# Ledger of designs, part 430: VH-VL binders against o27280

Target 1, 266 residues: o27280
Amino acid sequence: MDSMNVPEVLEIKRIVEESESVKTFIFSWDFRREVRPGQFVMVWDFRDEKPMSVSLIDPVRSEIGISIRRVGEFTDRVHGLSEGDLLGIRGPYGRGFELMGRDILLVGGGIGMAPLAALADEATARGMRVDALVAARTADELLFLDRLEAAGVNISTCTDDGSCGFKGFAHERLLTLEENHDMAAVCGPEPMMFQVMRILDERDVPAQLSLERYMKCAVGICGQCCLDDTGFRVCAEGPVFWSQELSRVREFGRYRRDPAGRRVPW
Below, E stands for the ipSAE of ESMFold2; O stands for the ipSAE of OpenDDE; V2 stands for 0.75 times the mean of E and O plus 0.25 times the DockQ between their complexes.

## First folded at step 17 (VH-VL)

Design C9 (framework fv_marstacimab)
Fold by ESMFold2-Fast, scan of step 17:
Structure C9 (fold): chain C 266 residues (1-266), chain A 118 residues (1-118), chain B 112 residues (1-112)
Amino acid sequence: as target 1 above (266 residues)
Amino acid sequence: EVQLLESGGGLVQPGGSLRLSCAASGFTFRDYAMSWVRQAPGKGLEWVSAISGRGGSTYYADSVKGRFTISRDNSKNTLYLQMNSLRAEDTAVYYCARKSNYGSFDYWGQGTMVTVSS
Amino acid sequence: QSVLTQPPSVSGAPGQRVTISCTGSDSNIGWGYSVHWYQQLPGTAPKLLIYYNTKRPSGVPDRFSGSKSGTSASLAITGLQAEDEADYYCQSYDYSLSGSKVFGGGTKLTVL
């Protein structure tokens, strides 16, 4: 048994290609260290370390999965790995999603569907009714549709370019959905999450939003992930926040901080 | 057509209790959040309480927290408001209202009068 | 006092234009929450008049229109008619009040 703050060197057991730019890396996991949907791990390639959300939690097979989108040097190197290769994993870290009620809505944009796919698995296993709104810029970027369908999730899609499902943004599609829910979980680009949050607030649907920011350390030592108005550290107090907490944060949906700490508009 | 019909209003003493009901018809009740909105005589509208479509989440105005309980029975298409520890300032017409997917109150009942007086 | 401020009264003659303002703050309209408008005829329940800032329900004539800018919203009524005499309420959402739905204080429209 290792401390969650010390990296375990784990063998890549299986790799699933989710799309041209996204792969899920599957590892054996000792579930004496509980993992909940919405939590993340630090992935170490023996050169750099980056936070990644857990996208598969399978206690029956004793496996976890980590879905990684190719966006830069670190992720390019990890995507070049094969089954049998090694990665360092620390964690899990952060506050996961809380399930409430009987009927839930998932709203995911791009890679943001990764932690929501793990949540969908848990919710359906508990006998909950799950509706998912899966959003992306194009049809090629819609993720986990087959996995969600296999789990019995009711799926709606939208793409910015209209290449699959509703033509438009997630919040525009959400306005055309008449069904109400006991809670919602939202993960994706911050501007999408901000728009979706306001609609869910107005509909009396409590929402949990997963917020991932630039960071150097998963244990709350680094200040890069601090939210302006609340002083919350995403890695220590997040990444999952209730909509009431996020609505009062001045930077949410308006700007973010890059690795140098500069404010960058969405 | 969408219909909402409130009942259960009346005269109660301060400190008393009253239970309001709202019978809904003409739509799939479980798919809509529902609210209670009140209006004191000659005054404006004040939101009181809301409940999610499946009943898993409830919300209350600060003025009624701990005293009022909103609930629903989706098998009977009925919304309830249990009002305890009533005060003179709770005197109002109580409307049941349906919450649209745009966040508006798109349908209202005719209201039921609650008078809290000695 | 209401967190959304409306003038307590406005008046006009038949055929004229009247405008009713709804002034909010950073925690409601200024945060991007929608504004909805309700008409309450004497002795009746409120009726939805405008929703989602600018949209009209079926049956509402186009002489009623809504707009929203910054921390404020406005209801315009053109071609004023005697039957428009009513109370008008704006409504939004405020995150600072435990997720409350907030109403303006109401505006009494008198048709002279």
Scores: ipSAE 0.721, ipTM 0.881, lowest interface PAE 1.3, mean pLDDT 87
Fold by OpenDDE, second read of step 17:
Structure C9 (fold): chain C 266 residues (1-266), chain A 118 residues (1-118), chain B 112 residues (1-112)
Amino acid sequence: as target 1 above (266 residues)
Amino acid sequence: EVQLLESGGGLVQPGGSLRLSCAASGFTFRDYAMSWVRQAPGKGLEWVSAISGRGGSTYYADSVKGRFTISRDNSKNTLYLQMNSLRAEDTAVYYCARKSNYGSFDYWGQGTMVTVSS
Amino acid sequence: QSVLTQPPSVSGAPGQRVTISCTGSDSNIGWGYSVHWYQQLPGTAPKLLIYYNTKRPSGVPDRFSGSKSGTSASLAITGLQAEDEADYYCQSYDYSLSGSKVFGGGTKLTVL
């Protein structure tokens, strides 16, 4: 393996508190190493390592951002870090999003908006029309709204409790939208993605979906993120998949593998 | 010049409520997380609560969780601490403090005294 | 009882060097979280003295210095002066306490 697989110790330049449970950590980045929206990096706190989506790609400032949701011990530790502190970063890994057409629909739920925010920046920079359906449980959990608006993204929000925008789930909101797009990018809870994909397929809208699985090696070796039947490795063949690819994955939207490799229903 | 000015302290009975305010000036208020730190008479400093710059994230010490609520109004450059179900052990000078990007508290108010007594 | 342990008091004569220790654990200083120091003069609010282990804010004399090693941090004061008589607090972060900011118990510095 090349040097890209060795963690680089990077200083946290700044931290953006996106929500109650999500922070974005900004790092200097050498863009001789290409990074695409939808790719992920492995974050190392010198005790444990976790995959995190790249949520900001800024070639002008030579920075990247990774958004991390506080969900366990690892992220609890990381969330306590401050500017100037160090993290190990290796990557980027995986297949990122592809952009096509003139109009793109982004459908994101919770932390799933992280890679989509990066994609939105690229799409708008390319002159594409970007519509984003941003979903969360509550208004306080909606991510990147100001950033997306600043980029020129047309935003529609939905919340489970109706505290902001449409009251309901992302797929329900999507059903109320009449306009089709040239393509869609989707990331969020897998049940959400499953429903959204179904609707998009019915509408004949090409869709890319970013999956989340337990990833250990990030280089397609350990097999912890292998999808049943297809043999797809989320870290290597994904995490971004076309809907046609996911249609072959029986477990999609139904169950996942936990760290012990056990089937766990959504 | 950065200034923080606490107000709202006073005498309250156990079980009562009190709302503290901290008026900030001299900096872009929304860009900084803020905290409340208290100090009981003759005792050390105790972190109480924190809130992010935009107000989306709040944090509490276990000793006050469920009883205290931190909030802010960035349009008024004001930090708040709603204290409910007050106890004798909540008696302290309450300081408003600005959090730096390094996690330190780089500016402090003069403090406001809260006394919980029957 | 504070998560960070400081000596209750230290003393020194004018011109001497004094050191105040701050002992933590693997869930705070030992994990890598930075340590900050505050000076509190009698009857006043705390003032940031050292931040991020070793850095001095503007206006703080260079006779104040901070260090960190392992699970502990230390504040050193050289050329002790009468005006240095105050309470000193270390502060860090602990992920095992619901992600709380934590202060030491404080050290009373007496200038003899």
Scores: ipSAE 0.060, ipTM 0.670, lowest interface PAE 1.9, mean pLDDT 93

Design Z1 (framework fv_marstacimab)
Fold by ESMFold2-Fast, scan of step 17:
Structure Z1 (fold): chain C 266 residues (1-266), chain A 118 residues (1-118), chain B 112 residues (1-112)
Amino acid sequence: as target 1 above (266 residues)
Amino acid sequence: EVQLLESGGGLVQPGGSLRLSCAASGFTFRDYAMSWVRQAPGKGLEWVSAISGRGGSTYYADSVKGRFTISRDNSKNTLYLQMNSLRAEDTAVYYCAKKTSYGYFDYWGQGTMVTVSS
Amino acid sequence: QSVLTQPPSVSGAPGQRVTISCTGSSSNIGWGYSVHWYQQLPGTAPKLLIYYNTNRPSGVPDRFSGSKSGTSASLAITGLQAEDEADYYCQSYDYSLSGSKVFGGGTKLTVL
């Protein structure tokens, strides 16, 4: 029954180590509960519950994957688990990515490549041409390159330190790429997404951007959320937004607000 | 050499329709977004519409939204602008413009004159 | 009415310097969108003169230069020649206009 608020307890079927700081946890999934790229699930370790993007959607094997970066106490505990251990999963939640046209550009920063990896699988299955710009601080933090290559994705990389591919930020690399796309999908740190969005706006490439910080609002934990100056509610509409929705939001990519309503720099 | 050649302009009555064409050569047409930009007699440039390289995305200025339709045929290297419900304020030279992936217009056609008058 | 403001006209003598301003707002140039410049000789189509704030296409002499600061951009022309008589347009992007390309109103340059 959909009236139940209790997570389903699922066995960890397989764990893939994506990097020193990122693991993908794979579970058997009943696809009578549809899940789409850009959606998330709530992961419960029997102490705390956190939203996590779905990074693998495999109806043929009846599996979903959830990629988790080690950033604090909850994620450290989850990273300590082994195949055969149990986690609570509920969802999926949120608005997923929409695909249009024949060509798509993916721009991912760090763990933001997780929902984009699932999207790449769907786009290639639909026969779209997929180009991915994969960005990270260092070569060791580039995620899903082998999976994207296996899917037939055309990959460009950039690292802040120049240890792999272009030396610089995602938006700097994007300025050197001379191709047009029917759409783009972007996920990563908000300052990176803001810079990329401005470039795609000028190129007339409609982009969808995933605001991971609003995932809890989509399940009602944060109540009603409004972005600055636009008055739209991310809890009703997110976490995935079109660039035209975000370009008028003064808050996006520039500052956030603390509990007192004060501006906090990125 | 990149060439863009517009055609289909002319005199039309208010409420009428025209279809503009732009024949492109000298570049891989399907890889570039295309735009229509207009200029009323003695006035400045106004962007009208844009279409992505493969045709999956279209954009329109608010002044023409719902009345104009941009399209392309990549097999014929041709860009189109279907103009319906024409108004006197649509009177202008219409330019076909090639847009780089960086968002500026690197090549322009010579323009075709559309006059909406009774 | 243009959301990017240019002076309607500027003038100079041969060999002099002129500057053409392009004044925007927080929703366009001030947001960080790039500025491009086009030259339109009498009776001809516009031609790209400066792209991405400061860059010149092949064949454009270095007498033409662009700059951008805050909510404004400028086109500088040094060593004026009679052949520079034309209309000059700046172009950027404005998110408040349904994500539209926007042009300045144009500046007529007269070389006396």
Scores: ipSAE 0.302, ipTM 0.680, lowest interface PAE 4.2, mean pLDDT 85

Design Z10 (framework fv_marstacimab; at its last look DockQ between E and O 0.93; V2 from the best seeds 0.80)
Fold by ESMFold2-Fast, scan of step 17:
Structure Z10 (fold): chain C 266 residues (1-266), chain A 118 residues (1-118), chain B 112 residues (1-112)
Amino acid sequence: as target 1 above (266 residues)
Amino acid sequence: EVQLLESGGGLVQPGGSLRLSCAASGFTFRSYSMSWVRQAPGKGLEWVSAISGRGGKTYYADSVKGRFTISRDNSKNTLYLQMNSLRAEDTAVYYCARSDFYGAFDIWGQGTMVTVSS
Amino acid sequence: QSVLTQPPSVSGAPGQRVTISCTGSSSNIGSGYDVHWYQQLPGTAPKLLIYENTNRPSGVPDRFSGSKSGTSASLAITGLQAEDEADYYCQSHDSSLSGSKVFGGGTKLTVL
């Protein structure tokens, strides 16, 4: 009876403050609409609608969580809400991650840890060994460390400024870690994901990368739904892509698009 | 429950051969890189060899390259070290050790003594 | 000869603090490889004491702490006890040795 394309008005059941700039909003969810890690929903505040990754999938409590970073007018308004307030939720949308093998690596940067936290929960529930490399600019921007630790994930941290863990970038840290993984899942700033993908390719580790900028494409909104060298439609395939699909895309990790669709270097 | 048990040590003549085994239990053996680490009587620890979890990559200290071969049988949860052309300086207790995500040796066996005597 | 240098011995009285240094180079600790520490009691196999520079395995008292800066690492032991008398080894990885794991020469701790 319910349609994925019709927003349901849901009450905010609980809010978790993940950092100064990130909150997770938790809603009761009817799992007649199956949700998988790597999928996103459209969040409607009754004025504007934005895509947000699902960061918690809890069928035992019948809850989903949506993690939102404060970056503009819409997210500022949503961050001003309290438990008991209402939001419109539509979805889920997009291709989720596929779990393969027994041992997985997660590499996340900033808010990119949100979909990876949901994946970590599913992988550990399946009895998989999960290693995570969690990267951010500063220690205060590292996300979900307590949740990952509680799930039994082996965690390595790195920060650009050295305020927590390894001082440097995710790809530099990855080179110093053991390489015993059947697959990897990667989400974060596109330049980080490009460098990480290259290392995983050299190690023959199949990787899935989540491209947050293509979430609107997955619901048919974005006009830039063709990747340069592949010609396939991101709105039909994303936001999660295999490394094999991205290895031939010259744009990935090198250029972004402005609102007019023009290439701009990172 | 989680344990490593070495066997195969003993007395051998210089130039001889010996095969060490390490039986692993209580964990998913294929998920971990494994190493051999030795310690000569009254001396420090020396890393000898390592093998990746799937067995696709092997590594050797310069002192044993061309003489020792590390291998594993994941179906039997067993690590091996084939030692050929043994020398007096190879006399040591040989430990089997498991490497974690960070490259630390988090689980060690009790060691097996190899004595090369002429 | 080891590529990671430790003092051969250190000593302290019960209740005191000692530090054991581990000095490396640009090809190991200086390249960002982690430093791990092991305790070896007389006649026993080594036991992991500190991993990933600062972390303690379950069962290791918080009297033991690790740190890393530049090309060096240190193990600190506070509130020295007689049972701490042992050999201590640092361990890292050296990229110039083609994927080699490396140990320090070891430090004998004597509790006076």
Scores: ipSAE 0.696, ipTM 0.852, lowest interface PAE 1.5, mean pLDDT 89
Fold by OpenDDE, look of step 18:
Structure Z10 (fold): chain C 266 residues (1-266), chain A 118 residues (1-118), chain B 112 residues (1-112)
Amino acid sequence: as target 1 above (266 residues)
Amino acid sequence: EVQLLESGGGLVQPGGSLRLSCAASGFTFRSYSMSWVRQAPGKGLEWVSAISGRGGKTYYADSVKGRFTISRDNSKNTLYLQMNSLRAEDTAVYYCARSDFYGAFDIWGQGTMVTVSS
Amino acid sequence: QSVLTQPPSVSGAPGQRVTISCTGSSSNIGSGYDVHWYQQLPGTAPKLLIYENTNRPSGVPDRFSGSKSGTSASLAITGLQAEDEADYYCQSHDSSLSGSKVFGGGTKLTVL
């Protein structure tokens, strides 16, 4: 109920080019409106609206950052914007990550590192030990490495082609790393998250995973982001779920629904 | 300052027992897996045993399995190695070492000498 | 006897480049496990020199570098200095030995 449902027109304060396909758009933010890592906002370019994760939360500078990967028409338009241009932002929405313990493992793939980067900042600020497994297809798609390093995060990289770090998938790399963590936060391609969750469950490490689904309303009304068999709405009960919750979700790691509601296998 | 300090080494006869201790300071002890690594005089390094940060998992080299027991007391920031049925080939400097996220030993103690001789 | 194989000794003159090899197998280096390197000066405990194949801890000069390929790893030292005279060990993990950590046999580096 703390979320604003009316888009606020905000000026793009800065644009950070994270990679060839990912930009972070920074906005001034009134922190009287609380925002948590793992929550998302609806970004409106006055033509279309898309959910985007918050990747930067900076109370000192009174700024938030939204990282957007160029993947379609909407994001193409947004990527064409410049500093000083305007976007509509409403939110934040959804359930964010909950921090517990002293040692946290972050496992992220591609743009999935966006919310995890924000979480890393919070965790390190709280004095937690943060380890991060950062995965991508190629080296040039690895995100937020410098930022994480600057925050004191221990980073392990993984790339499909071996261009940086471990050659292989995140779940494979995870098997080769030390296991001393109180909790894990996971975000990335769902097949990756599914495999990672299985490993973490075997290791008895509590895990939170951020899901991506087609979200239209962001307020739990339209039902477009409902998960099968549970009735979970990704926009309302999520996007962050505990592994125990996802264990009840039949479709997790197996399929998703497209805008027409059809099952689409991963 | 991050530091590991071994103690408990000494001279024992074959078949005897000895308990090593490693006192940790300067870091959150429970957050790290710990290992014992030994080095016989004039020889190379040999991994002996490891224990997870919370103590729930232990690992042993085949050469010491069934004879050595690794344990830890996180409330005391101390790592232990109970060595039973000692053999001459167990003669070595025993190091305690901290494992980092990657499985590398980033912190070492000064070592304690164990001599097994009749 | 060691799971990882290193040359017993290498030597070089000051300013030269030397390389120490670490040969493993499909159950350790070849299976994707990282290789770490340690320097042990005479009469001292080992010191982490390279971690995760290629990374240097703080305080380690950039003239030390690590690489990994296939079932082998290598430590390279450029601009060899007298203080580099020490024993060097590679270390990894072996899946065939109940998840044991494994060391190479060690290499004695002599600076001529």
Scores: ipSAE 0.902, ipTM 0.945, lowest interface PAE 0.5, mean pLDDT 95
Fold by ESMFold2, look of step 18:
Structure Z10 (fold): chain C 266 residues (1-266), chain A 118 residues (1-118), chain B 112 residues (1-112)
Amino acid sequence: as target 1 above (266 residues)
Amino acid sequence: EVQLLESGGGLVQPGGSLRLSCAASGFTFRSYSMSWVRQAPGKGLEWVSAISGRGGKTYYADSVKGRFTISRDNSKNTLYLQMNSLRAEDTAVYYCARSDFYGAFDIWGQGTMVTVSS
Amino acid sequence: QSVLTQPPSVSGAPGQRVTISCTGSSSNIGSGYDVHWYQQLPGTAPKLLIYENTNRPSGVPDRFSGSKSGTSASLAITGLQAEDEADYYCQSHDSSLSGSKVFGGGTKLTVL
């Protein structure tokens, strides 16, 4: 029996307030442990442990950033922390995004922009042209716009309430934008990702989508992150899947399962 | 120094043919949709045809469909317009234009004149 | 005839404000397609002035502004200057024309 993978206790180096409900926590990181955009870490607050996507990967400064939306007890406690406080981090885990070609489209909804912001940095560093559709319910919830602009990303925004950019859903906006991409990367609310995937498939644009599921072990043993009918483990074969893989996943866009195994709509 | 330079215009009789070229430089040509836009003397702008960055999709105004063929050679950074069965109403300056992510024409050539007259 | 309608001309004195309308329909502006604006000086190629309804490219002064509402768009020019005398075109996309791009008929701006 091998020892369990244990969190490394790290000091919060900086906190960036991205919005009223989203903070980015920045840590020093030893990049002998390689991190790829789309991979996740398990964050431990000494009471509970949750998976979080990496939003900043900076090997030059030896930093990673983890963006966390306040949505419950765990994230409330983490949002109450200050610079200098400690968190446990284990990982990274999972399959990240793969870059191909020279032209990439990012489609992010809400906190789903976090892993896409990291991907945008890598894509621009490789000299790729990056276009991004950044979606939220309201203008105040649009994330990473200044960072993306500084990286040279061409941004289109949309909000459900029309307070910024296109009024409507991300897939509705996508239909009105130019089709000049070698690939797309998509992360956000699963109903949004399902609709965006359908459009990208029709346009014959290879797409990778990042799923969220409940996790416990993060190393593929416990089965808590399995997808119905396929046996895919989100922590091992994902969280990033190609659209062709997800076309075989019955639950995608329809429901998820809670820790008790009950179907819960998205 | 992003540039588009049209060539191949001239005088042609009705029913004749011409091939326009547009040489692109200073940007990654394959990353952009390209269009031809024309302007008859003393008249407004009229979109003529578009082609996707990879060349797989083409679009035509109804007035030219079946007579004009847009194409591109990404290895030569060149856009083309083959114009067949020309009519007097095709007389115009033809501009090569680059489309951005938003569908705006952000870069234009200086144009080449096509005159269809007997 | 254009699917986007602009007034054929507008005029204003130096320092004044002028607006140029662009009226479309449910198959173009009303379907959420953006409106872009171009300035064309006599004998020259058009130049992008406003993109995505309201955005200015680098080098375009903030006295040029765009807006969109319903099926219509508007270009406003404040602090009118002699060099603003040009033709102005709106442009969008129309789904009824097999997804084709469309221009308004153009508006000649005369600075008095």
Scores: ipSAE 0.605, ipTM 0.819, lowest interface PAE 1.8, mean pLDDT 89
ESMFold2 (binder alone), look of step 18: mean pLDDT 92; pTM 0.945

Design Z11 (framework fv_marstacimab)
Fold by ESMFold2-Fast, scan of step 17:
Parts: structure tokens; C-alpha cells; sequence
Structure Z11 (fold): chain C 266 residues (1-266), chain A 118 residues (1-118), chain B 112 residues (1-112)
């Protein structure tokens, strides 16, 4: 919408340190402008603008939260801000997750848990049974465990190094778990999502997956938003896709495109 | 409340057949894998068979594979165990149990006794 | 035969601590599969006591605790009470068996 395309300058109300590399920035929000889990906003520090997934949607407090991992110059500057400082927020954009059935499996890796944490709140509020497989490289990188536990989510963890829960990758842990879900939602590194999707497909569990790398095209058609073989425009049709749609995309989980359009392996 | 109720047990001759039923109530039956677990008189628990929530996958202990068939009718909230070619060593109390996605059993029925004897 | 080994019996006096072991192998507990514990009072169905190695269901007192290390797990009961007299079973998953779930042989706890 037109009103969504004008940045609003908002005050940082609270900052929550989720880990050494991740912070959640909380803003007052007028819920006349609806926000759904899986949608993103453009965050503007008055120099650069970057897309960030919404990780907290709290109509009771009239707040939204945006979780940001420190990975470059923009995010380093934003991490240096304090309560009371200002950021420009534009959006929300993109298609959010759709909830179906009575029981849902969440599979998240690293910062991919951010949009899934918001989804967990929504699903739980609807009375759904929510199970979450939370994966990271190390215990220190597992996100939102206390929040998920407080919401009544049944959590399984896995870490590459074995420092918390199952020692191994998300898909290896998933192979040991049952198929008791009407749907799944998956967000994390693309290779992890690809492996998880294949297992869920074999179990006939419909899944929605969020493709974070394509969020840069927030308001229009861009070459970066096109997927191989399908012609999907992620900014118009994503970032959340059903597994049936992604199973036809040859690049998913295998390679990406550089600025010249060349294939680059993961 | 939430409960499981087994039925169909009884006395049967070796080589005979018997069908057990488990009626579920108070929860969304299709959202859970279900198992049959048995216990011979004075012995320990032995897992027998499991079925996924939607019924697409079934699992059997080696001791019953080829003789027992697990099934479910989600429209009736009922789990079944068809037992064929019964042997004396199949004599046990058979429990219906609700299986969580992480593989533990958080709800059990009262059990139904199956006696295989001449 | 059980793939998970438990002592057939343990005993203690009221107020004492008892520990029940559950010994597996690399194909089950050693592969990272969780261990769950069940209590079976005489003449009743089993009841979930501990799940995912260390967690207690609502209503289970904190004097019951679980732990897991390497290829084995343990159930500890502190402040032993007469009503704890029961059979206790551990349960896990074994990747080498055609079935997915495996129980220990059971331990009879006698409260003296």
C-alpha cells in the first residue's frame, strides 16, 4: 500500500540482547496497519535501508519487534544504537505464513528463528499444538528458547558441535522425529531448508519456507527476485513459499546468483 | 477428559486371530502417532507397533512383523491391532499409548488382556 | 530380551535416595536419542515420569530427576516414600532395530 511505502521515524522503545550477535529492537506500533508473521519491514538508519523480518507482534502491548544479527556495516551501526534513538521503518511487506490444521512444526536455524518466533505466538494464541526444532552451530546461537517455552511450545534443540541437545544438523534430528503435524514452517540457511523440505515432502507434511535472501526487492520487480525455472518474483509472491512451489526451483538449496547473473554454489 | 480405552481382548487358541480396538477421546486424535505396547504376566514392557498420525507409516517389532497389522480410523478416533497366527508368547496385557513427536508416551489406556492358550 | 539394561530390583528405606540405571549402546542412547522414564504402580497402567532425559510432567514432584551421559541414563529418587514402590522403565529409540521404540527390562523398587 502507498502509506506503507513512506518511512515512519520511530523511537526505539526497548532493546533485548538475544545473543552476542543478535538484538531485538522494539517499537510502538499502530495495529490499524496489520502485521503478520513472515512479513518484513525496511529498516532505515538515515544512511542505508535493509529488509528485516518481524520477530515480535504484540497487539496487547501495541508493539512490534525486529531482530537483527550483526553481519556488516549497516547492522553494526544499528547495534550501536540505544533506547530513545530513532530508526525509519517502512512496511510491512511480503506474504506472511498461512496457518492450516491443528498442529504445526517449526524448524529454524540461527536468525531464521526470528520470524518463526512470531509465528509460534500466533499459532499458540489460536490454540494450535506447536512443536519447534531449533538449530544452531553452538548453544550460544540458539535463539528464543525462553520465549518459546513460556508460550508452551514443545522444543527440541540441536547444535552442530553438540553443546546443547542433539549433536548434528537439523535434518539429521528431524529424521528421528515423528510426522504428527498438519503443516510445517521452515526458516534458516538455504541448504538446511532444502534438506528439511525433502524429508517433510516424503512424509507428506506441507511446509512453508521463508527465503530471506530475496527480501531486497521490497516495492517492485527486480532481477534478484526471480527464481530459476518458475519466474516467481519473491517481492510480489514471497518471501514465504509452499514446498510444492520450491520443489520446482532447481536453484533452491544448490546455488544462487551473483550480480552478473552467474551461478554461485552455497 | 482425555482418555484411551482398549477393548477386544480375550482367550484365543494358538494359531487364532483377534482384533483389538482403542477408543480415543478428549484430544485431536489425527495429530498423534499411536502405539501398542504389551506386557506379559510378570514381565516388562515391550513395544509392539506404531502408526503415524495420518496413517501413512507403520512400524512393527520383529517379534510380530508379518502377523500383526496396525491401523486407525481418524473419523472414529479409533486405533486397531489385527493379530493373526497368535502364539502362546503373545499372551499379555495390550496397552494403547499416545506417542509425542519426540517419541515418548504421554497417555496410556488401562490395557486389555489377551490370553493365547489351549 | 531388552536392548536397554536395568537392574531387576533396587530397595531403600523411607527418606533415602535410590538410583536406577539404564544402560544402552551406540545404536540408541549413544546416538543421541532421548531417554524417557515410566512408573507403573501395582495393578495399573504405566505413567510418564520423566521425558527428554530430565523433564518432569505436571504433577511429578521434583524429588524425581533424570540424567543422561554417554550410552546410559539414570533415574534418581530422593526422599523415598512408601507410595514410590513400583516398577520403573526406561525407554528410548534404537536405530539398528526394525521397530522404532525400545524399553528397558524394568526395575522393581521396594520401599522397606
Amino acid sequence: as target 1 above (266 residues)
Amino acid sequence: EVQLLESGGGLVQPGGSLRLSCAASGFTFRSYSMSWVRQAPGKGLEWVSAISGRGGKTYYADSVKGRFTISRDNSKNTLYLQMNSLRAEDTAVYYCARQTWLGYFDLWGQGTMVTVSS
Amino acid sequence: QSVLTQPPSVSGAPGQRVTISCTGSSSNIGSGYDVHWYQQLPGTAPKLLIYENTNRPSGVPDRFSGSKSGTSASLAITGLQAEDEADYYCQSHDSSLSGSKVFGGGTKLTVL
Scores: ipSAE 0.100, ipTM 0.615, lowest interface PAE 5.4, mean pLDDT 86

